# VH-VL binders against Increased recombination centers protein 19 (IRC19): the designs that were tried, part 4

Target 1, 188 residues: Increased recombination centers protein 19 (IRC19), of Kluyveromyces lactis (q6cq02)
Amino acid sequence: MVLIKSRKSIVTATNVCINSSSKFYLTEEQVQSLGDKEFLTASYRRFLRMRQFISKRQMVKESYTTYLRYKFKIEDFELKRSKLLSVSGMSAMDFRSSVQKSLCFLIKAFSISDAYSKDMIDDSHKCKKIIKNLLTVDYHRNRIINRSSNMYQYYRKDFTFFTDGQNIGLKQFEENLMRLNECLGTRL

## First folded at step 1 (VH-VL)

Design d04 (framework fv_disitamab)
Fold by ESMFold2-Fast, scan of step 1:
Structure d04 (fold): chain C 188 residues (1-188), chain A 122 residues (1-122), chain B 105 residues (1-105)
Amino acid sequence: as target 1 above (188 residues)
Amino acid sequence: EVQLVQSGAEVKKPGATVKISCKVSGYTFTSYYIHWVQQAPGKGLEWMGRINPSGGSTYYNQKFKDKATITADKSTDTAYMELSSLRSEDTAVYFCAREGWFGELYDYFDYWGQGTLVTVSS
Amino acid sequence: DIQMTQSPSSVSASVGDRVTITCKASQGISSWVAWYQQKPGKAPKLLIYAASSLQSGVPSRFSGSGSGTDFTLTISSLQPEDFATYYCQQANSYTFGGGTKVEIK
């Protein structure tokens, strides 16, 4: 049963299928030729369009928006990475490629159809669980710390927040997510 | 209540350096970019640069890159803008402004300091 | 860099008048435009963001429109407190227009 079909997506009673149209994807030409600000703007708009597929619950949509703004506007990714992985070298990930891979990860998390192989369906479900888990952790971190979009401000000074026994689970989650980023070339 | 309070007017001689402060209150300082804007007497607004107070990262208008230095002190919730090698054409009102959150990739200046007049005269 | 050209540089109007101010970008900037009001001796105040969104606390007589390269700010029925200078700004690299002074007729 197809409930909504467009050039950008197909929504059914049981799943969401997002096609390869440029509304949700950046072409290789765009990734290579856009200026940095134009690239970020085009990417951000595509991430925002995914908000409709994250959840129907307003609270989850707001958590997604807050996390997305943090990632694009506030995050110092290399500093966060160096602190979490205890490394001094810069990431091997090309910035534009990592942003594009992150968008593809998000699309894969919320795109599934009966035409997909069992492996593709299982992979989609795993990606969806990862996204749901990071939004849940981000929500709890916000409640514990300060309700600020800058939940990672502690990386600028020291790890005092993470030395508190109550916050060890948050540090472990962040470390695991960063290790996943290293493996996939993403910036989740 | 969000407030950005700037330091008072300055009168400097050519060649001097001036450092203007912008103390914020009513929000988390490290969560919002702070911008600096110049307005020469009788003229319009000109963007100078910005700082992300959480990391100290800066981005400048090329016209001001060698003239202005923007810094932030998280312990006092204060942003600073230093102008070096002052000349008469640097005479202007300087504003600090917060870049608010509007659900857009590029956001807008929702709160402004009252302005600081810097006069360069011999 | 993207240039922002405002017109007119000044306009004389009476209370109750409809005032339209235009802003033209040298390149396409989607909806990345804000409008600010500045009264003499005061800091600017944000009126409109993202080309057409009204800032909280701003009277509904102010509206913005446009996309791409051509943008307009409209005051539907000018009030005494609206006599001020208005500036557009593109958000990509923060370039301001030259300003439009709305003066009492």
Scores: ipSAE 0.006, ipTM 0.498, lowest interface PAE 11.0, mean pLDDT 79

Design d05 (framework fv_disitamab)
Fold by ESMFold2-Fast, scan of step 1:
Structure d05 (fold): chain C 188 residues (1-188), chain A 121 residues (1-121), chain B 105 residues (1-105)
Amino acid sequence: as target 1 above (188 residues)
Amino acid sequence: EVQLVQSGAEVKKPGATVKISCKVSGYTFTDYYIHWVQQAPGKGLEWMGRINPNSGGTYYNQKFKDKATITADKSTDTAYMELSSLRSEDTAVYFCARDYYDSSGYYFDYWGQGTLVTVSS
Amino acid sequence: DIQMTQSPSSVSASVGDRVTITCKASQGISSWVAWYQQKPGKAPKLLIYAASSLQSGVPSRFSGSGSGTDFTLTISSLQPEDFATYYCQQYDSYTFGGGTKVEIK
């Protein structure tokens, strides 16, 4: 049963879910008119607003915040893509479009509504599973290496860690995630 | 195989400090959180705090924030818990425990044998 | 802060009895509940994690159930070695229940 239903969220015994998604989307004006820095800042704030809905667990919220900081401040997406997919061209999707699609994916993963069809609910559950698996993998990755800011940056940028036989499972996960990004136009 | 071995019993006077160790073996120290749990004589279990040995990051129960300091030494695979300004009500058995994480959650799968701290005047 | 209310505080039982211990969380915690057994002078031992998952090496007479706020530990046929104190724990912020002492009738 639903414990609390508000304008912002629905609280059940197991989850906190988005009740209304409109407030999390950037307006068409913002998408078209903001400079790159302003667009990324506005997007980052919206991703942070999702933190409450990712999990009630403090460790998972912390993992989510760490992953967001990596994505927005450290990651070289095109370099990562070129190495994982063994391609030389840039992604076909415009970066603003891919950031928006990533936010939409996250909102879809954590939205519930009485108006949703069965297919929309099933799709939401699949997206939620992908996000939770992604955060679980990132948590274990951070535990495998002796994490300092210097080591974390080298690990993520140069990808030497992924070519080590001991880390082949992490490479496989990253490759599969990048292939999903290509199909969906996202930057998960 | 997996073991958490704590330091021996301590008898302290009021106002003293005590530092309890928890040496781990049989697994990678930096892959698991270490928690500390207090059990007063004839009472239940009370969580005190935890440390991430990889980062040194700590999280405390507010009740123990000004009493306990948790640290970890990666070179010796040892976690520590220091109690300051000891009072008679700090007399208890203190346990360390390993926090196992997987997709289903966190839980304390292995525990140290416990360290009795007695505070007497 | 999440409070765990455990009941009963003690129960007197005979070998072969079915024993049920309950734990109520002050707010929803999904299935983030573990159950521990503690014998006098010993460290606690993990029995159940994720509300219903049996730890390796733990006898099948132990079972856990529940989600959200209401959780139960059941011992289907009490054995002599089961006389101990049992604790529930939620592991979002690591609060223990008050404990249930299972003692000889």
Scores: ipSAE 0.000, ipTM 0.454, lowest interface PAE 15.6, mean pLDDT 78

Design d06 (framework fv_disitamab)
Fold by ESMFold2-Fast, scan of step 1:
Structure d06 (fold): chain C 188 residues (1-188), chain A 123 residues (1-123), chain B 105 residues (1-105)
Amino acid sequence: as target 1 above (188 residues)
Amino acid sequence: EVQLVQSGAEVKKPGATVKISCKVSGYTFTSYYIHWVQQAPGKGLEWMGRINPSGGSTYYNQKFKDKATITADKSTDTAYMELSSLRSEDTAVYFCAKEMITFGGVEDYFDYWGQGTLVTVSS
Amino acid sequence: DIQMTQSPSSVSASVGDRVTITCKASQGISSWVAWYQQKPGKAPKLLIYAASSLQSGVPSRFSGSGSGTDFTLTISSLQPEDFATYYCQQANSYTFGGGTKVEIK
């Protein structure tokens, strides 16, 4: 483990957070020992702390907060997954592991370290691009939903909003993101 | 220089139809949505609808869905709005406006506006 | 339907005054708010977008703030050319506030 002067967290090559000394990630022991309510609360707090690293711009920080609230309070992930991938049954990935890997993905995307190799820096930049694209698409998606349904920007449960041909690109993005989630074991 | 130039004032009788134009220049017409906004005399602004000039797809304010039809002609870089079955309540200045792109995509802010077209419905 | 409630409806002010206009959304809209200036017989002009971003060419005496449901436009030192009607707009479904007329005292 490298001691980072910037006070950023480190991420392993497998995107697993294992150190107990950071306020930005959960330890393996915490993941195993916390109750479901406590696990979700602790995870939400850590995702929220990442907001300071997402962008200097208030607009982007607010988009991040809106997306985070959607993921934790509104989203039915398994229903969304089944609809986007046209599959039956639940994800094979353990819920807690998926949440932890998602947090590690964010830490990797926005961490800075003197210990990073060129390959690690390139990987971090790719992760950052994915997060930026995700937030941009979510921002656009919320605008379309509000125009067609007069719904709150954070209500996005059933995907009826993407049946219009004008919105097919948003559905394609969601499908691609879900396929990435399957590959990485995340819940982005 | 970016410009949106609208057609001149119209005076119509109740029941008539009017079609107003918005000709754009100084940017790529198909790259930005065009919006239409109504302003009744002495009143505020009310969004009516928008068009994607690239594909011709439209979204309308439900209040105007049965009144307004928005179209675009790529060959002349011109957007149009047609108002049918005119009534006295349709007397207003109508503005076209260009969408602004800021945060990684097309934004709903309006950076350039047409000068406005006054439509008067006389009864 | 997301409503934008703007206050006050009018304000009488003198050159050099600090003018504050508020806008309240009926639902959360993040920072998706713009402010426009409209002079009689003219089209609106974009002043502020994304709640606090100053549009190019707009004087620094104009500033915007707020997030969620409560938004404010401030003119720090009113100039003669600033007497106009101001509108807030939410970007999610394009609703405008009722307008605030800033008129000479």
Scores: ipSAE 0.000, ipTM 0.446, lowest interface PAE 17.6, mean pLDDT 77

Design d07 (framework fv_disitamab)
Fold by ESMFold2-Fast, scan of step 1:
Structure d07 (fold): chain C 188 residues (1-188), chain A 122 residues (1-122), chain B 105 residues (1-105)
Amino acid sequence: as target 1 above (188 residues)
Amino acid sequence: EVQLVQSGAEVKKPGATVKISCKVSGYTFTDYYIHWVQQAPGKGLEWMGRINPNSGGTYYNQKFKDKATITADKSTDTAYMELSSLRSEDTAVYFCARDLSSSWYEGYFDYWGQGTLVTVSS
Amino acid sequence: DIQMTQSPSSVSASVGDRVTITCKASQGISSWVAWYQQKPGKAPKLLIYAASSLQSGVPSRFSGSGSGTDFTLTISSLQPEDFATYYCQQYDSYTFGGGTKVEIK
């Protein structure tokens, strides 16, 4: 786990970001003033800078990069959200806020601040487990797709479900992750 | 129920080769990595290597790279470890163990085989 | 490559005692630490994974803590069945600590 030495602010249960540096975070001024494409590019670069801290293993770094590309370039989040929660007509999440909160979640998962209490260190470990499980599920989903060209299509805008019901745990995980996103305001 | 069942104890002469089996049941063999761990008499645990049964891909502790060969047979849900050119220092209990998943993130060993004692003596 | 230094090598304790075992990694390993219990003639049993997560079926008197390089296993109130050898393991590249034998006093 990466140690971030910052006392400006701390990550809390309400998902407040550690305000350390623009190398890992967007400043509040940048979040408010950047144009849409600049915001996406700046955010994507920060997620990529986390790659070395996700794992020392090259395969895991590659899996992380693949998932990031899916999230930023391919995913129709609002369509996926409505499908997984079985609700139509929901108001969209605030895009900039949810991206920022997702970055803070990732940084919290893979770093320990000198301001962290034991409870916050424990929370960090729980966030790390969620990210590890997310990437593991993504790896298994890719294996299913590679074995059968007509199975799960979560990586496309034409979101589909596994038709045989063979992976009840996979479907349950996706639904639970989306419910977590609702509670935290994230886009994991 | 998950089980890893290892072959029985072996007594070998110096210079011989031994092949230990680890048969799994209660889960999908190709979804979890199998690791091998050595424990010399009265000593601690030492990791030897692992196999991904789906790909056959292996990763070894450098100490054991030229001594141990790990393989897997999908048709029988069995992992194997072969030790060559046996010496008295190879006398130990050998354990197989499963990762929680075949993923790159989870490497802790949630289920273990019962162990196989290999004795090398003249 | 990554060394796990476990201490103490042995501890004598009585039923009801609090037992603390420590493990130090030679480099940062995040929370990629598991703890195992081994009884004589038996295979090791997983107690704790991800430094602090209790394995299903393991009594709540066992707890783990730490991150980075320093890790601790605690048994809050030692029971007769807890006399065993305990091992830490980092699972980035799979090295074990030297073990701690918890002996009856």
Scores: ipSAE 0.005, ipTM 0.444, lowest interface PAE 15.2, mean pLDDT 78

Design d08 (framework fv_disitamab)
Fold by ESMFold2-Fast, scan of step 1:
Structure d08 (fold): chain C 188 residues (1-188), chain A 122 residues (1-122), chain B 105 residues (1-105)
Amino acid sequence: as target 1 above (188 residues)
Amino acid sequence: EVQLVQSGAEVKKPGATVKISCKVSGYTFTSYYIHWVQQAPGKGLEWMGRINPSGGSTYYNQKFKDKATITADKSTDTAYMELSSLRSEDTAVYFCARDLGYSGYDWEFDYWGQGTLVTVSS
Amino acid sequence: DIQMTQSPSSVSASVGDRVTITCKASQGISSWVAWYQQKPGKAPKLLIYAASSLQSGVPSRFSGSGSGTDFTLTISSLQPEDFATYYCQQANSYTFGGGTKVEIK
């Protein structure tokens, strides 16, 4: 179930309460028993279901869908991580745990209840800002990439393009996001 | 060049335990999952489980969850599989294989160890 | 869990023959299929991944096709070194098919 809170009985898509038994979460049995590809498919459906709470603006919803497809269908996360952090070896946390933590991050970003402390509300707002900033950066990055076939090739395959001076801002954002992923155990 | 080299053949009595090793070289050990596959004499391949060597997280075929324990030692670039409470039906060749892990669409066992024969005899 | 059924269990063929091996999944698995070759006393070797992608170093006479539940491995012109057992595998829970032995006629 979804519950919506508002001060003056005005409903907003950004203020919903999503309980832990809802269809937006993976069950413990699903996390432990599903095969790797089926787990990703089930997770992808939950992330996609969150689209309704991300924004009312079509542009933002489209950016979210595009980013989600990139994350699940195209991204080589471990290669991207190794390039951005200049490290070898996989993430310490298994991909199942990381994907589940990423989903929980997204749910925390867009759900709120009267039972939340002020600290929990503040944390939720910070998570929401991170997601919105991520989608804004991804939108601008895709606009730049679509203007050059050469730029697209380097960006998507080996990430060496991000070492160029002209892309310092995008590289810094990607590096900071990956460092956040390391701290939280997520795959944002 | 990528190589996965397994420990030699073992002959064990029923009830014993055995620990098989898979030492890797030619790539970064913690960048790939290591899988274990059982092949009984004259039979086909059966997947047993996998480990992420970086964090040690495992995922098992439920058939083998209480039989096999998969571990990894980053200091020696070696994955292990321990079989407990051996019975005659555990007689098989055991293979290790590498896999990139979460890569989106493509998951494949591109390099394999040579296999380790474990014989359980009374 | 997803079961993989291979057919035939064995096939007798001559050098130069076209050999077709089929694998059927008990439920839809998109293109999450790999094919392996195993010679007696040796470890399996990856031939095809993602149902149709040829592994580097594998001869072009090998090809894969299919999506959903029905998958096929084809050897367009069988060579002496191709007499082996072939296995399909789905990438979800890593379940292997029962194997197909390609033996000399």
Scores: ipSAE 0.028, ipTM 0.636, lowest interface PAE 7.5, mean pLDDT 80

Design d09 (framework fv_disitamab)
Fold by ESMFold2-Fast, scan of step 1:
Structure d09 (fold): chain C 188 residues (1-188), chain A 121 residues (1-121), chain B 105 residues (1-105)
Amino acid sequence: as target 1 above (188 residues)
Amino acid sequence: EVQLVQSGAEVKKPGATVKISCKVSGYTFTDYYIHWVQQAPGKGLEWMGRINPNSGGTYYNQKFKDKATITADKSTDTAYMELSSLRSEDTAVYFCARDWSGSYEEYFDYWGQGTLVTVSS
Amino acid sequence: DIQMTQSPSSVSASVGDRVTITCKASQGISSWVAWYQQKPGKAPKLLIYAASSLQSGVPSRFSGSGSGTDFTLTISSLQPEDFATYYCQQYDSYTFGGGTKVEIK
């Protein structure tokens, strides 16, 4: 397995999208013309194609797939947002734009190019760290919920619980991630 | 106490096959990937491949895919690396090392002591 | 393939010296760098992971820094037991640097 070589992309101050291949992104035309189910299916497939670039480890690929299924099939984002931020009303950005920005965030995290500026490399590093932390937290959460889970992973130094189902560290992580979503217009 | 203990030194003739073992103890064998690393005399470290003992799945450095075969035996907590069609260029110390499957960080925290394989006529 | 260029190939130093070893990746690799110490006839020993995290049991005189393409291992005050060869490794494809031999003057 290899990391994605940026074939052709447009760089913005806030995001990087692969612009030459609809294999990794949705075109503006597709974002506007697809029905909701078609849009979500096409988006899901593009997120799934990123799995090959997340890690060579099968466990990490499976964790990524599990988290992706949660986001697309189970999560009520607006309800989660309202509870974490203690606010009423919906997010300002529509769901299609948020999904597309989340995909661009993931592409930025795992795109590799010697043509990237130092600032773009630094941004990619930050995005990658966020994704890895997110998947690590989700992995440990799932291991704790599963009664047959390996307890060694539960006791990893960067993951701590104070109360079953009421972990302060997990809540702080989720709140910080939601604040980041508000700033970037994403749905990580 | 975590230990990775490798089999002893081997002297082989060109064309022969050698199988090196790496027996682990002090931890759950299936929770860690086992990697193999080659070091030719006076040279640096070169990654060869890895195995997931839980699944038996392997990944190889392209340079070694036709040379090395990595296997694992869960009943004996032992990983193996077999080198085929030995040539003088295969003379090296071979190390096994572990990599925690529960971490997205991919580094080698414990190593075997190394096995010297000498290929000479 | 991502190439890891390590410099210098060797450095002659005295006890108490500050030693700096650099590793440059041909492409951005975030913080996916580990550093190992190898003494003659022995297996490598992990010093630093995730570019800057000190492995348990490793003396605090060792530190790592950097992100993206440029990474540095620093030994703040060289001790007699630190004369060894040091290797950087990027762990998305497990490429090692060429090694830096730290030898006595």
Scores: ipSAE 0.000, ipTM 0.454, lowest interface PAE 16.1, mean pLDDT 77

Design d10 (framework fv_disitamab)
Fold by ESMFold2-Fast, scan of step 1:
Structure d10 (fold): chain C 188 residues (1-188), chain A 122 residues (1-122), chain B 105 residues (1-105)
Amino acid sequence: as target 1 above (188 residues)
Amino acid sequence: EVQLVQSGAEVKKPGATVKISCKVSGYTFTSYYIHWVQQAPGKGLEWMGRINPSGGSTYYNQKFKDKATITADKSTDTAYMELSSLRSEDTAVYFCARDIVVPAAYEYFDYWGQGTLVTVSS
Amino acid sequence: DIQMTQSPSSVSASVGDRVTITCKASQGISSWVAWYQQKPGKAPKLLIYAASSLQSGVPSRFSGSGSGTDFTLTISSLQPEDFATYYCQQANSYTFGGGTKVEIK
């Protein structure tokens, strides 16, 4: 059953299919030719448009918006990478390419076509699980940090928590996500 | 208005320790990294390291890792850099600088302190 | 690790002249280059970031260009207040170029 149909996306009761279009994707021309501010603006808008597909729950949408703002306004990716991987060299992936690949990862996580093979569907489900786990972890960390502090005071640049045994699961997730970023050339 | 005000000039003997302050105003101290830059007399700029004032986490240029210690005091909105085991080669002007956060990109230095001259002499 | 080679080391120019300063990275750094102006006895001032983005409050006669390994700072019509030393910086590990002194005449 098709609930919503457009040139840009098809939404059913169980699935979303995002058609290839400039509305959701960054074109190769945009990656190569836009000025830096224009590229960041175009990228941010596309990530923000994806908010409608990640969840129907307002809390999850708000968590996504908060995380997206952190990624675009606050994060020092190379510093975070060096801390999590204990390395001194810079990332091999070009910044613009990594942003484009990150957007493609997010689209893959929330888009399933009826033309997809079983392997493609399984890959999409794995990506979706990663994104949902990321948002869940971020939500719980922010809730704990802000429990006794002013709103936004402890929103972070390095995205780490306590190093003692109490938060081993959170630390392991962050390290695993950064290793995934290394393998895929993304900046999740 | 944003201001970074550094402590005054210091004259130290070889082997001494010096601690330079950088007091910020006009913005939220914990929202921006503070960087430290060395400039030897008549020479160019060399990055030393940076601190995140909210958590106190630091990242150093390997050349300065065993020489400089960067700290921050949130109660006074002040960043510090301590130089140990001073040598004549440490004679320089030291600048603190605030980052400009570029979304999902590297940071640049949009506001600077006036500089602190440290002279190491016998 | 990344080296920034700046040229020329000095240039003599007159008011109204077009001045071009170049900076070459030892490896690809995309657009992560900033340009700073420093006057004698003063702190550096940010002019350009992300290779071509003009910092707020900086006159439009300053412009930056380049990507990958080759970058340029251009002053389209030199003013008396522009006589200073200029530095490029790569943002990945914050390495500065050696500086270019823009002198009268």
Scores: ipSAE 0.000, ipTM 0.457, lowest interface PAE 14.7, mean pLDDT 78

Design d11 (framework fv_disitamab)
Fold by ESMFold2-Fast, scan of step 1:
Structure d11 (fold): chain C 188 residues (1-188), chain A 123 residues (1-123), chain B 105 residues (1-105)
Amino acid sequence: as target 1 above (188 residues)
Amino acid sequence: EVQLVQSGAEVKKPGATVKISCKVSGYTFTDYYIHWVQQAPGKGLEWMGRINPNSGGTYYNQKFKDKATITADKSTDTAYMELSSLRSEDTAVYFCARDSPYEWLDEYGMDVWGQGTLVTVSS
Amino acid sequence: DIQMTQSPSSVSASVGDRVTITCKASQGISSWVAWYQQKPGKAPKLLIYAASSLQSGVPSRFSGSGSGTDFTLTISSLQPEDFATYYCQQYDSYTFGGGTKVEIK
């Protein structure tokens, strides 16, 4: 059963297929030529369009939107990375490439390409599981932090959330996610 | 005991504004969404909107987007709904209700409700 | 926008009867359905969440079933306190069904 069909996408009750030319991707020219503000705004809009495919439930869509806003408006990625990996210096991956690869990861998680294969479907399911785990952990993290009025303040110079050792499970998840980011060149 | 207590009945003239309160107790206000539901006399339930008290983020039924404004005050553990430009069709009982924000916990549904506030719009 | 079609709009029943109420979603909503009971002059009470999970404190004669688009609330043996109006609600965008009034025969 097809619920939504367009030139660029096919949406059913269980599956989404997104073409590479769709409004969910940035062109190579856009990736290379846009100013930083314009690039981030265009990227944010593409991530936001994916919200409809994350879950049918408004609660999950809102959690996704909250995490997305954190990533684009609040996060200091390089500081977070340095704290989690205990390294100095910046990531070697170009930030625009990292953002684009993160968008591709999200599209892969919630879309099946027009070249359906078991390997691609299996990969999609693994990516989807990672995103769902990420959003679940973000919920528990925000619940803890919000009660202390320090939402998304984990990596401020004076914030000791992970240093205290009380939240070792959350720290381990964040470290593993950052190691995945290093491996894939993403910024999840 | 977990409870939601709403403000008392209101009688308003057409064109007026009314603000209904919903004070919560017995749980952490910021851990649950607060929904607002309209029930016209002799009619069924109609969802109006909800707020996340933690963020102040709101989501509305499009039918009520220009009619209702939902807010929350963390300092008093109180949610509010303001109705503007009142018309006779707005005469109804208005309920607030709490809801778990997270689907994958499989613990969702409006499990605790306020007693309802009757708003009567008459000339 | 998701529409919830609830049937029947009313049913006349006797104490001890098995009562079945159905709700159909205009698109797939997995198990994101809750059922409520409302008595005249009172706020609704949550009976079932996640289509089939019984809310704490609700008698076991109430049960829910279904997934996707078709959902059912069943009362296995109607009691005098069960004469009320029942509503389904989908939990993606919070649309209520039209309600079913269970009235005495």
Scores: ipSAE 0.000, ipTM 0.467, lowest interface PAE 14.0, mean pLDDT 79

